# VHH binders against Epidermal growth factor receptor kinase substrate 8-like protein 2 (EPS8L2), part 8

Target 1, 157 residues: Epidermal growth factor receptor kinase substrate 8-like protein 2 (EPS8L2), of Homo sapiens (Human) (q9h6s3r46to202)
Amino acid sequence: MHETSQYHVQHLATFIMDKSEAITSVDDAIRKLVQLSSKEKIWTQEMLLQVNDQSLRLLDIESQEELEDFPLPTVQRSQTVLNQLRYPSVLLLVCQDSEQSKPDVHFFHCDEVEAELVHEDIESALADCRLGKKMRPQTLKGHQEKIRQRQSILPPP
Short names: E, the ipSAE of ESMFold2; O, the ipSAE of OpenDDE; V2, 0.75 times the mean of E and O plus 0.25 times the DockQ between their complexes.

## First folded at step 3 (VHH)

Design d9c (from d9 with G98E S105F H107K; framework vhh_8h63_2; at its last look DockQ between E and O 0.55; V2 from the best seeds 0.00; counts 0 for: pae E 2.8 > 2)
Fold by ESMFold2, look of step 3:
Structure d9c (fold): chain B 157 residues (1-157), chain A 123 residues (1-123)
Amino acid sequence: as target 1 above (157 residues)
Amino acid sequence: ELQLVESGGGLVQAGGSLTVSCAASGFTVSSNYMGWSRQAPGKERELVAGIYSGGSTYYADTVKGRFTISRDNAKNTLYLQMNSLKPEDTAMYYCARERYKFTGFYKPYMDVWGQGTQVTVSG
């Protein structure tokens, strides 16, 4: 029994994490994104982000074409970015495969499900992959309960 | 070491044909998204043709119907067959590997570039 989650996201930017680019930390990359968003409109690309027990996949919204596959071992970090951008709910991922000399950091606006929930899903998938744990089913059950509770709340007047 | 080496450029008359090639080492062209770009003097580099790891191809409007991208897996080599050449096709032609499909063909996410081969079309 393997569960695949799927989230609508908007790709905001990808940066190379390299000393020569003055991006040696996620904080540096966040600062760069803030600079770009303050001086120009970010061109976004709508995608589906899928999480399963093997990888994080990016698919094109219209064609469903796979844009990228990040095997879980290549994902170094998942993190939320809150209240630092004009986008309220941002997820960042640091990825590096064996062919890359430097990692990349990818930024996504999570416009349907909050970045924290997406992040928790990814973190549980990483933990299960790396440590042989079985955390993810409980994580997803918790997320489903949060979604049901939100839907049961009556709208404001 | 990851390397791309173009060859086959030269001088050709308008209406003629030319094939340029790109030998790859350190990685497999058939497992990667590969492309050809060109840059004429004083112009920005532009995408010419690309081939996905699954074999699907695409072309810039300016060359569609005249150029054909292909690869030979046994030789680990990418090709660009250019037919019905025009003077405006004169440029330095580069092959490259794109790291991510959503960052565009050019920029730092073309993570392996060749040195280029000159194609000159006379009139």
Scores: ipSAE 0.150, ipTM 0.556, lowest interface PAE 2.8, mean pLDDT 83
Fold by OpenDDE, look of step 3:
Structure d9c (fold): chain B 157 residues (1-157), chain A 123 residues (1-123)
Amino acid sequence: as target 1 above (157 residues)
Amino acid sequence: ELQLVESGGGLVQAGGSLTVSCAASGFTVSSNYMGWSRQAPGKERELVAGIYSGGSTYYADTVKGRFTISRDNAKNTLYLQMNSLKPEDTAMYYCARERYKFTGFYKPYMDVWGQGTQVTVSG
């Protein structure tokens, strides 16, 4: 069994990927996010993102209440958006369950851990799920090593 | 299929009361974040009231103290009791479901809408 990872994130926006919303691609979604950001129309919400071998979970940061659960099979895409917004480290997820006619794209600012690390964790989980492999433990080990190296190089605040 | 159907709209005199209903199918009202919005001619659609799955409620300042959002779990129906109605309350009233618990009362986050029911308040 894989370890459950937990990251502090800020939800930025969720878009329906539909022609009616002028969002037919991830790039369209990113452009819309940039537009909203420039107009200060983004309302951030702090939450916890958990990753395990079954799903991605969103939890309320105060109450720890589950806000959403994304089973790994419903996650179609994971990607980072770096240095394109006032939020320098953003993770996007494209998700669609069996009850949805269109997929959704979710944007999360990773304010404490780089979005790239979160992305790698999620990608490893997805790969393990899709391919029946066990790559995620090595990914998480590498993640821990990176954090350790950072702590050794940077002076304490 | 997910569906919402509003009813109960009509003409009412200022100071009067009216209750609109929203019947849901395909999902459980009590398990979801539900809301009422309204749109007057030439104006943007605005949130009027919302209710969380846990039962907590939200009201716009313009209707606070006059409107009450509630639900009947057995009927899988959402209600909006409107008291002390004013001409400015005249609008098409829509019910909607919010797709995600972590989003606010923002139109793009509502994934199921009814067709609306017209409420007209005469002065």
Scores: ipSAE 0.067, ipTM 0.474, lowest interface PAE 2.1, mean pLDDT 89
ESMFold2 (binder alone), look of step 3: mean pLDDT 82; pTM 0.810

Design e3a (from e2F with S31R L59Y; framework vhh_brivekimig_d4; at its last look DockQ between E and O 0.10; V2 from the best seeds 0.00; counts 0 for: pae E 12.6 > 2, placed apart)
Fold by ESMFold2, look of step 3:
Structure e3a (fold): chain B 157 residues (1-157), chain A 123 residues (1-123)
Amino acid sequence: as target 1 above (157 residues)
Amino acid sequence: EVQLVESGGGVVQPGGSLRLSCAASGFTFSRYAMSWVRQAPGKGPEWVSSISGSGGSTYYADSVKGRFTISRDNSKNTLYLQMNSLRPEDTALYYCAREPFRYYGSGPYFDYSSQGTLVTVSS
């Protein structure tokens, strides 16, 4: 079953993983984001993150314009960031397309659905795409139940 | 090496228009958010506007919203600022600046900036 998931996220930062940019690892990128966050030097951008069986897509929340399309083969890593940021629920993606000599690290605050669930969706999509597994439909059904339960709770006014 | 070279400054009357350009080289332009910053005589730098690497999202200081339009042409590695309805208080040295990451669009932290082009709004 070809399902497209869509999550509201806030883009926090994107860094090029390159020695000339002083970022040679994911840990370097996380440290830089923590430093910028502690100095309030991050401009957030609201986006929709879509996951399907071919790619991860970023859409602008206002215009619905496609900002990025990351075919699943170009996604090198999906990771949550624990205990290192003031943002409670952060997703990290490492992507490199064929035109790039170095990968990018993208950080998102997951304010609708927590980053662990978004990460599990992405990981199941990668496993299905890369390894020929059939994990994603079951993953999504479990998440859809959790998301429906979460959305039935009224936010404070 | 990273280079940012702006042009298009000059003298205009109040209510007039001016278009600034910033040519970028030495980096993958489309992967970086870009900003315009201005500095009026005797004042510190003031953030004006930012645009995401793809050009899909734009941000403006309240003082210029509705009058200025930031844009970019990634095929030409060029950033633009269309300045309409100019006022004397827009008089400043205008810089383009690269953010250290794609969507960071504000604040005093930029890793590279241009030399600046003077915009003077007066009769």
Scores: ipSAE 0.000, ipTM 0.192, lowest interface PAE 12.6, mean pLDDT 81
Fold by OpenDDE, look of step 3:
Formats: sequence, structure tokens, C-alpha cells
Structure e3a (fold): chain B 157 residues (1-157), chain A 123 residues (1-123)
Amino acid sequence: as target 1 above (157 residues)
Amino acid sequence: EVQLVESGGGVVQPGGSLRLSCAASGFTFSRYAMSWVRQAPGKGPEWVSSISGSGGSTYYADSVKGRFTISRDNSKNTLYLQMNSLRPEDTALYYCAREPFRYYGSGPYFDYSSQGTLVTVSS
């Protein structure tokens, strides 16, 4: 039983990977996001992203009610998009459940914790789920140490 | 508790105008995008319009573009829909809904909605 990680994120966009939307790849989705951003057609929505050994969950920022649940088997891909947008630290998730004919691509700006840390957490959870490994506890410990070190080098207020 | 209460519905002649309001409570209104959705008799729900939390971005269904205007006053926790050049096909129960995020290609995602206000456009 692994602990649940929780991250404050800003949802940027969700795309259906469909030819009708000219999105047939992750790169297409990224290009679409960049295009929308340049036209100021994207607004951010605050959310909580939880990661555990079973699923990724999106929660309301105030009530913490569940908005969306992505069981780990439905997560096909996680990736960072760094320094390509006005949002420097972005996480994308490709998810598809058995009822969906097409996968979805979700984009989140990681405004408090670097997207790379969130990505590593998710990847460790996926690896443990897919391969029967026990990587996530070590990953989380490493993250805690990294955060601690960053805090220690800052001058006291 | 999240609550959304709409008002402003009624009967209007074709070509007329109507303004709907939606009073929000139980959450930080400005943090959320909001939408209007309508359901005509015998039809399924249809997305009408969306507005970002700040009000800086708006979206409209093709069926209402150029005729409807969505707006909000965050100081009053109120969402508005100005409906001009109304047509009989605009007759529907109109709902306001909270929109955490959008699925591009499939429409907005809602987590709360109102009970609806009836708009009837007839001669």
C-alpha cells in the first residue's frame, strides 16, 4: 500500500485524439495547445492531482470532490512539456478507458511542483502497476529529499 | 453547498430579447468557468455558451453566435446570458452550469447545474 501524492495543478486543456480535430498524435496535441495559447483561447482551472498505486485523480480545489478518475491501466502515456509554452512546466496525460473509442490528452500546468517530479511519480506508479515493480516508494523518498535540499539553500526570511 | 439559481426566463416574440441571470453560491465564483446549456422539448441538452473565470474568454455554439452574449459579474457572483434576435428554435429550458474544464471536440465538462428557467419564443 503506497501513499497518495497530491499536487496543485492548473488544467490547461483536454483534447480528444481524433482526425476530425486534427489530433492524431501527442505532437499534434501539443501544437494545438500552443496555437490556442497564442490566441489566448486557453484559461486555467485550478485542480488537485492525486497519484496512488491504483489511479490518477482530479479533485476540485475547494471541495476536494472527485472530478475525474484515471485508473492506472487507462493511462497510456505521461510526458512533460517544458519551456514551449507561456507555462514553463506542463504535464500531459494520455488516457483511454474501455468505453472510449479515442484517447484523451490532458494538459496540466504544474505551478507549485515541477512537472518532472510529478511525471516521475506517475511513471513510477505506472511501472509498478505494469511490471510488478516496487519503485514508487523510492521515487517519493527521493522527491522528498530533493524538496528538502531546495528549501535548505534558501535564506531564512 | 454549491448552488446555482437561474432567473429571467419567460415568453417573448420572435426577434425579441431576453436576459437570463444565474446566481452562484457555495464556492469561489471567479475560480470557475461557467456555461449555459439548454434543452428543447423532445430534444437532448445542447451547450450554448461558456465564459472563463475572469470573463476574458468566451465560447458560443454556432446556433447562437452573433445573437447571444455571455457575461459575468464576479463581484455579484452572477452569470448572465443576453439573448437577442430570438427564434422559435431557441425555445428551451435554460440551465447554468459550473465548468471545471473543457474536452475539446466533445464540449465542456460540468460538475454542477441549476434547475433551469424556461424560455419560450412564440408569436
Scores: ipSAE 0.432, ipTM 0.733, lowest interface PAE 1.1, mean pLDDT 91
ESMFold2 (binder alone), look of step 3: mean pLDDT 82; pTM 0.813

Design e3b (from e2F with S57Y S106K; framework vhh_brivekimig_d4; at its last look DockQ between E and O 0.16; V2 from the best seeds 0.00; counts 0 for: pae E 7.4 > 2, grease 24.5 > 24.2, SAP .724 > .668, placed apart)
Fold by ESMFold2, look of step 3:
Structure e3b (fold): chain B 157 residues (1-157), chain A 123 residues (1-123)
Amino acid sequence: as target 1 above (157 residues)
Amino acid sequence: EVQLVESGGGVVQPGGSLRLSCAASGFTFSSYAMSWVRQAPGKGPEWVSSISGSGGYTLYADSVKGRFTISRDNSKNTLYLQMNSLRPEDTALYYCAREPFRYYGKGPYFDYSSQGTLVTVSS
């Protein structure tokens, strides 16, 4: 019985971090995404991003198919990309499983729950996984309070 | 100015072969993954095959695996598609496209594409 968060996100792009793709850093990937966005060349896809204590999971909400399952040890980086695109709240993930020779950089627009909150959830899951901490339950409780505060007085969830 | 110019289409009998070429200019060809896409009469685009910028990694649609071979010559800025064991269902307008990123099999994304060359497989 582990706590699973689920976020509606829009997948914007995934790039392979390979010199042949002209992507050798996170900053290269961000610049490439900005370039594609300015040319209106981004194909978005609605997804559910699930976070639990073992993995990040992507589901296509239209087909209900699992698209990816990223065990937390394969997640190298989680980062926000704010106000640099026409999508105001973007989450970046760098993942590489044992079968891949190069990492992938994944970008998601977080329209319903801000990328900062999704990122904090992921970071606490990573910290718990790698450092044996128990930060995530407190992180999630803090998120619920932040959401209530922003929405004024609302019934508790 | 990015330009992609394809050639090599034509009419061939079932079981025959054709080789398509796509000449690229206006960008650093070796830096970009490239794809072949086809569009049958009255249908939407169908991704056929992709190749990484270096040429070291290739992908194929299930419908063409084992029959088609994508390749590139970065010294000539040219992309190729060798099509063997052609079937009537391969009849389509074939064009080359530059693919700037991986997609999850939902909708094609290309930032540039050629105009297309017709391949007709008919007895």
Scores: ipSAE 0.014, ipTM 0.262, lowest interface PAE 7.4, mean pLDDT 81
Fold by OpenDDE, look of step 3:
Structure e3b (fold): chain B 157 residues (1-157), chain A 123 residues (1-123)
Amino acid sequence: as target 1 above (157 residues)
Amino acid sequence: EVQLVESGGGVVQPGGSLRLSCAASGFTFSSYAMSWVRQAPGKGPEWVSSISGSGGYTLYADSVKGRFTISRDNSKNTLYLQMNSLRPEDTALYYCAREPFRYYGKGPYFDYSSQGTLVTVSS
């Protein structure tokens, strides 16, 4: 039985990868986000991101209601965007289901847990799904150790 | 660049009607669910209504159900809110907002919004 990971995140933006929006690549999407950030045009929304062996889910932070579900086969790309925005730890997801003619690019600021850890979790889930591996449990165990070590070296408030 | 421009706000007596419009540009309008949100003086934002990209599905807050109607014209990239039987408690800044997730359509989560238009209901 696989564990469900939950992360507090801030949604920054969602773009459709389409020529009409001048977004034909992930780099285009990143550039657009940077531009919006520089103009203070980003509207942040707090929510929860859950990762399990089947899907990525977005939940309302208060009611826990499901906002969106991304089955792992619909996740085309996971990547971090670091130190390019006023938000230092950003995760991007490219998702497209069978009903969508174009993929979406979603940007999330990871304000409590580093985007790299979230990314590694997602990548391990994707690897397990795509390749039939069982890497995710080890990945999560490693994350727990990292968190524990960080807590041990920080002085109490 | 994504732009949302509202119009139609104003002063109206209780029981009156008003129609708000929101002109959208800079994105594929029909691909996004849209919402109306309002903020009364001294209060937080309140979700009012949502409509799916195609316009085939609509949702309303209990406070406006039966009185307000959300609609859209995708050929004109325009969102509408028909407000009937207006009450003093409907007084607020009304915002047009884009929903970032295609299949949710329930409001409170947005990635773009307008500057708002003031609706005042008073005798």
Scores: ipSAE 0.160, ipTM 0.559, lowest interface PAE 2.9, mean pLDDT 89
ESMFold2 (binder alone), look of step 3: mean pLDDT 82; pTM 0.822

Design e3c (from e2F with T28K S31K; framework vhh_brivekimig_d4; at its last look DockQ between E and O 0.25; V2 from the best seeds 0.00; counts 0 for: pae E 5.6 > 2)
Fold by OpenDDE, look of step 3:
Structure e3c (fold): chain B 157 residues (1-157), chain A 123 residues (1-123)
Amino acid sequence: as target 1 above (157 residues)
Amino acid sequence: EVQLVESGGGVVQPGGSLRLSCAASGFKFSKYAMSWVRQAPGKGPEWVSSISGSGGSTLYADSVKGRFTISRDNSKNTLYLQMNSLRPEDTALYYCAREPFRYYGSGPYFDYSSQGTLVTVSS
């Protein structure tokens, strides 16, 4: 059975990967984030990040209304950025839907859980989607064993 | 329910001043960045200014920089836009909008906006 995992995160920044913005790679995006962070130009926003077998969802922390939905096929890359910012545990997502000419890079500070755990969850979801595997349940079980799980894991409807 | 209600719009002569207000309700106001957006007749919407949740940081479009000042009173759940040295090209319907996060390069992301208040700058 596929589950929905939910993580408390802080959105840091979203960049459009465009040469006009001098962001042509993930590394460029990271550099830009570091620059903004050093200047204290980042406006953090608390959000809920949900992961399931269909998509990644961003929800408003108060209303729980959907802010963004990233179907798994639109997620091109997930990666952690560790100990490079004043935010020690950061997750980045590269997403592009069919209507976008350029992908977006989203950065989230994982303040309650390690970004690596969130990353592993997402990667397992992506693997299951792309390869037809069933890895995610084992991944989540492993996470429960690793941490005193304060995150909500909901059964599918 | 999230609500944003604007006031303060009107007719003013070039060089004049006007102060817009936006009353927010239905959410924790101080947690959210807020923005002003305007739409001139026959034109698309244009971002004007943003302010962080705490009010400690502000951003302005080049077209209004030095003339407009965004501020907020979190104790009153109110957003303000002080507009000085108004020009005819500032004529527009002005909206306040809630900004949960930003897309750098494309502007802010809005999830709620007001109905707008009309500002007319004419001789």
Scores: ipSAE 0.529, ipTM 0.775, lowest interface PAE 0.7, mean pLDDT 92
Fold by ESMFold2, look of step 3:
Structure e3c (fold): chain B 157 residues (1-157), chain A 123 residues (1-123)
Amino acid sequence: as target 1 above (157 residues)
Amino acid sequence: EVQLVESGGGVVQPGGSLRLSCAASGFKFSKYAMSWVRQAPGKGPEWVSSISGSGGSTLYADSVKGRFTISRDNSKNTLYLQMNSLRPEDTALYYCAREPFRYYGSGPYFDYSSQGTLVTVSS
């Protein structure tokens, strides 16, 4: 059955990927985020990021109201950005719906579940959606096993 | 059809107060962060303040901190800007704008904005 996962994240920034903004690559966007961070110009917003079999959803953590719905076909890229920012665990998403002439890049700090695990969930959902695979249940089971191993490892008596 | 209609502008003397309103229709208001932007005569647009979809998080330009308060009433689909201790340099066309997300490029990015209401602060 298709599981909905949910992660606490902090939205850091969104940029339009457009040459008029000097943002034509993910690396350009990362550099801009670093610049904003060094100037203390980032306004963070806590959100819930939900992954299901059709879309990525963003909910405002205080109101629980839906802020965005990104159907999986509109998600062009999911990527981690580790140790390249003052934020140690960052996820980026590049999205473009049919009405947009330029894609957007969205940055989130993953402060509870590391960005790599969130990214793997999203990638498995994309693979299942686009290729008809059943990768996501195995991905989520592996994540739960990793969490149990981290929490329950004790030295032998 | 997305519509943003503002009101509450006018002429006020220095030190006075005004409250601006922005009525939203044609979209799920609570889903979107909203902003106030102003444009002084002969100048480009200047971001004033933003508020999250819930109303729980706010940001202000340094020039208005402590004097202006942004708020929203999601049950009435209305955004507000309470402007206190007004100064002549606050004279501008004020408009509200919807953010798809907080945009940090060379300038704010908004997908819809109102036409604006003139605020004149003069003695």
Scores: ipSAE 0.031, ipTM 0.351, lowest interface PAE 5.6, mean pLDDT 82
ESMFold2 (binder alone), look of step 3: mean pLDDT 81; pTM 0.807

## First folded at step 4 (VHH)

Design p10 (framework vhh_8h63_2)
Fold by ESMFold2-Fast, scan of step 4:
Formats: C-alpha cells, sequence, structure tokens
Structure p10 (fold): chain B 157 residues (1-157), chain A 122 residues (1-122)
C-alpha cells in the first residue's frame, strides 16, 4: 500500500471553473492567479497536503483539522506551474466530487519540496487508483455548503 | 499556542501620531494576510488596514492617507502608524490573522489579539 506522504504547502487560491466567473479553462485560472500575484493580492494559508491510496487531504498546519478531502477519483488533473509567478514552484489541482456541478482549481506554493515532486507522487497515486487497486471505504463530505456565517469584512482578492 | 499581542496604545491629542505594534508567536506574520481592526464602544468592528502576504496593502477610506501598515519579518511583528489622529479614531485596536477556508470560499480572521486602547482627545 502507498504510504501516506505529507507536504508543507501554502494555499494560494481556489477558483470555481464556471463561465460566470470567466474561468472556463485551467489557462483562465492560471491567468487570474498571475494577475492576483502581480497585484500582490494573494492571501496565503499554510497547510499540510497528504497523499495516500484513498485521497488527497488538506489539513490546517496548526490544529491538523481537516480542511478538505479529495478522494482520488475526484482528482481530474495535477499540474505544475513553474517560474511564471512570484512563487517559483506551484502545484495546480483540478477536483470535482459527486456533489459539485463545476470543477474547482486549487493552487499551492510548494517551498519545502518542489511542486514537480509533489505532482509525481500524486500522479503515482492516481495511476494506482485507475488500475483498480482496492480502496478502503470512505465517507465523502460535500463542500457545496458555502457558509457565509464567517462572512469577512475584507475585500475579496 | 497561537498568539497576537498588541502594544503601544495610549492617549494622544487630536492631530498627533501614534504607532501600535502586534507581536506574533506560533506562526509567521509574513506568510499570512494580517489586518488591523478597531471597535469603539457600541459600534461594530471595522477593518482599517490590511497587508497581503505579497506586501500589497489595503486601507479603509476613513484612514487612507493617514495610517500606514507595515511588518518586520525579523521581529515577527505587525505595525500600524497613525498620523493626523482625530477624536473619531478613538477605539480599541485589534490585530488579526486572515485565513481562507474551502467551505466558505472566503476569508475570515481566525486569530485575534486582546486589543490596545487608543484615545484621541480633542
Amino acid sequence: as target 1 above (157 residues)
Amino acid sequence: ELQLVESGGGLVQAGGSLTVSCAASGFTVSSNYMGWSRQAPGKERELVAGIYSGGRTYYADTVKGRFTISRDNAKNTLYLQMNSLKPEDTAMYYCARGRYKFTGYDYYMDVWGQGTQVTVSG
């Protein structure tokens, strides 16, 4: 079984791939991130990214509270974006679970370990999953609940 | 333990200047969005200044041109320099760390200091 890998990453942005947001492709999402980066409007959050045989997990670095769980079948794409941003080593993930009508694009700065190495670990896990390796049962939690109870008075980036 | 500790508040006359400081422990100021908010008695909390991890700053219209937010990475400390102070600036000033949450697709402040009182006489 693939041992759980753990990486310290900085979350840069998450965009919904929707035409109403003017993001219909990965290139649109990268372009938006470049614009936010050039204006220094990226609000980063340090996280732990875990890779195992079942899923990719994002944990809060301080509390280790689960922020998100991406079952491997919901991960549509893993890609690196290198030397195009203020951040030299960026990982891009496209994810869509059964409760989402549109995919999400997630961007992470990988400063402890190069994004290429994180990407290769993810691709290896995805390949093993696609070959039909037996997975332990998982309970999915949807994130379609856009909880605005923590509504910020801060302007969006 | 994650902590933000403010200092430097006090009593100043209208037209005067004051700098408040915010020392962070348990996390790095330069890796996060950091903000200064204020709350006067009986009023809602107002965000007055913010600094993104990349160094871009935000200022509320009420303080723009008078207040300056900055950080010192070596000291892991956030600052707010306040010039041309008005009686209306009288408030408890709080520093806070900003976070992004996937479930909200939005930002919120998750670590707050205890506050430092700024009183402007006039």
Scores: ipSAE 0.015, ipTM 0.271, lowest interface PAE 7.2, mean pLDDT 78

Design p11 (framework vhh_8h63_2)
Fold by ESMFold2-Fast, scan of step 4:
Structure p11 (fold): chain B 157 residues (1-157), chain A 122 residues (1-122)
Amino acid sequence: as target 1 above (157 residues)
Amino acid sequence: ELQLVESGGGLVQAGGSLTVSCAASGFTVSSNYMGWSRQAPGKERELVAGIYSGGSTYYADTVKGRFTISRDNAKNTLYLQMNSLKPEDTAMYYCARGRYKFRGYSDYMDVWGQGTQVTVSG
């Protein structure tokens, strides 16, 4: 059992990576998000993103209900998107489970902690998972401490 | 088995009202994002209404103020109440379960019903 990192995020969009959606690459998905943002068609949802040694979890911020669980083996890519949107700090996740024929691309605005820090924590978890290892408690504690320090600098929500 | 079965479609005069229903089996409507999509001849399928697991609703601009999405958790049934119907509302109406519990587009639905035809004359 390892510790869990938790981040406040705003979900911006989710797209299926399929030709029918004109999205065959991550760049296509980013372009679609930029287009929706410019037309003010993004409807954000506040949620909590949790990172642990098994999965990435999304929880509704109001009800604490689990909205989604992404087992780490299903997470294909974690990436930051900077300076493309009015949102200063965007996290991109590409996920695909064994029952899906096509991957999904998820976008989150990271408002309390920079997307780069969230991405770093996710990459650490993915690396440990791919090596057949569990995340070290010291690594998780280090990320949690960085988050705490960063959040103390940010304005309260 | 995961299934959605629509009912309540039919012929209605312009300005009239109609309620279509969608009975779910094999899963719980209240635990999922649920939506209603429609497709008219020669047009692409559009998402007209959605309800999130937490109870928040979404409506397309074409139906906002006229249509109401709701659910009955005890009956495990989703509803779309359609008021002030227009000939442009003529379409096959599909009930679907969202792939995720948060907002998505019609192609993010992983369980679909067969559809129910709504025809508005006038």
Scores: ipSAE 0.194, ipTM 0.478, lowest interface PAE 3.1, mean pLDDT 81

Design p12 (from d9a with S56K G98D T103R H107S M110F V112Y; framework vhh_8h63_2)
Fold by ESMFold2-Fast, scan of step 4:
Structure p12 (fold): chain B 157 residues (1-157), chain A 123 residues (1-123)
Amino acid sequence: as target 1 above (157 residues)
Amino acid sequence: ELQLVESGGGLVQAGGSLTVSCAASGFTVSSNYMGWSRQAPGKERELVAGIYSGGKTYYADTVKGRFTISRDNAKNTLYLQMNSLKPEDTAMYYCARDRYKFRGYYSPYFDYWGQGTQVTVSG
């Protein structure tokens, strides 16, 4: 099935993985996010994160404008960061397209959904992409969460 | 080709106001996240104000309530209006365009920067 998953998330930060930024690993990026969170320097944005068999998409929650499209081959890593921040449920994505010399690390707070469920959905999509498969198997918990997110997001009349 | 040109800097007395401008060429100012950063002698560059493609704005605590970021789409120009200026606001002010249409935090990652415009506050 070509089902699109949709999640309410808050974008927390994006860092370039570069020596000049003192970020050479995801652990360096996590430490920087913790530091910024502790100093109240995080400027959040409400977004919709969509997962399908081609890409991950970010949409502005208010305008529905597409803010970014990450084709699955450009997504290098998906990871959860739990209980290490003011935000208890954080999703981390490492993305790099062919035009970028260095990867970007994106952090999202998942307040309505467990970051683990979003991560599992993304990992399934990435695995299917790498194996040449188009269908993403979903857990019962993941399916129920998708239904909840659909109920929370009502299209304008 | 892509270009950002700042102007409007100068000398102003403490408590005064100043507006700096950033004229954009080769792209539309509403298409990307844009911001104003500043750098004082001996200090790191800091992001003071930002505006998302959709118009949402954010400010650093040091300038919140005193500075206002805005844009004029017809003139393709970004502005920073600075009120109640303090000697501590003395810096070179840079306009920047982000690669993305959004930004979630203070960050020096920008796709392109202008040359800067000097603001000096006496007092």
Scores: ipSAE 0.255, ipTM 0.553, lowest interface PAE 3.6, mean pLDDT 80

Design p13 (from d9a with S56R K101T T103S H107G M110F V112Y; framework vhh_8h63_2)
Fold by ESMFold2-Fast, scan of step 4:
Structure p13 (fold): chain B 157 residues (1-157), chain A 123 residues (1-123)
Amino acid sequence: as target 1 above (157 residues)
Amino acid sequence: ELQLVESGGGLVQAGGSLTVSCAASGFTVSSNYMGWSRQAPGKERELVAGIYSGGRTYYADTVKGRFTISRDNAKNTLYLQMNSLKPEDTAMYYCARGRYTFSGYYGPYFDYWGQGTQVTVSG
């Protein structure tokens, strides 16, 4: 399937997609990032982003110790953000583990390569991972919530 | 159950010191980015201090040199030691757990919050 690719990136921000934070869509998250960027409130962290056939991995730039591992089934979306930020080449990832109540939105500045190239590599890995898979974590959670709604209207035994 | 319980807030005179603590249960403080944020009446919430899982720390310019973040892994407790307190440090102080081991200094990376502890500095 996919050989491991490695990219130098700068982490810009992570937001929880939650109504209390006024972030219910990726567009809301992008607007918040733009606001923070315009106020010079973004502190970047340099790291390595690895793409393989099982996961996306974030590694410390100097030690190469694993900071985070995102199994491909937990990655809901990969997107580029162009022409809206002082950072010209931004990658957006939406991730949600089946045990999380809310998805997370991660933003990275891609300084060595265009974010479009990183995005294409991630989409390729996600497509390969989806081969043979019928249900995603977000779809499974939706069905579980529907089942709970039905069970809540049933009288106790 | 995941729980964060703050304590140690109170009234203190300008120039004084105060330590607030955050007792965690259901997870280990050393495995997460942990932080202290504050919110004064009529102002936005501000991240004042953070500690990475590896022990590296962050401080907002407003508190740098006066506040110290630390943790006691045996007690699973996070601390914020506040020295040379000023009236403008008056705020509700919130303990928070970071979702990830990485974190930026001006972003909402927190997935769990305590109820807060009030710190009032009088002159």
Scores: ipSAE 0.024, ipTM 0.319, lowest interface PAE 5.6, mean pLDDT 79

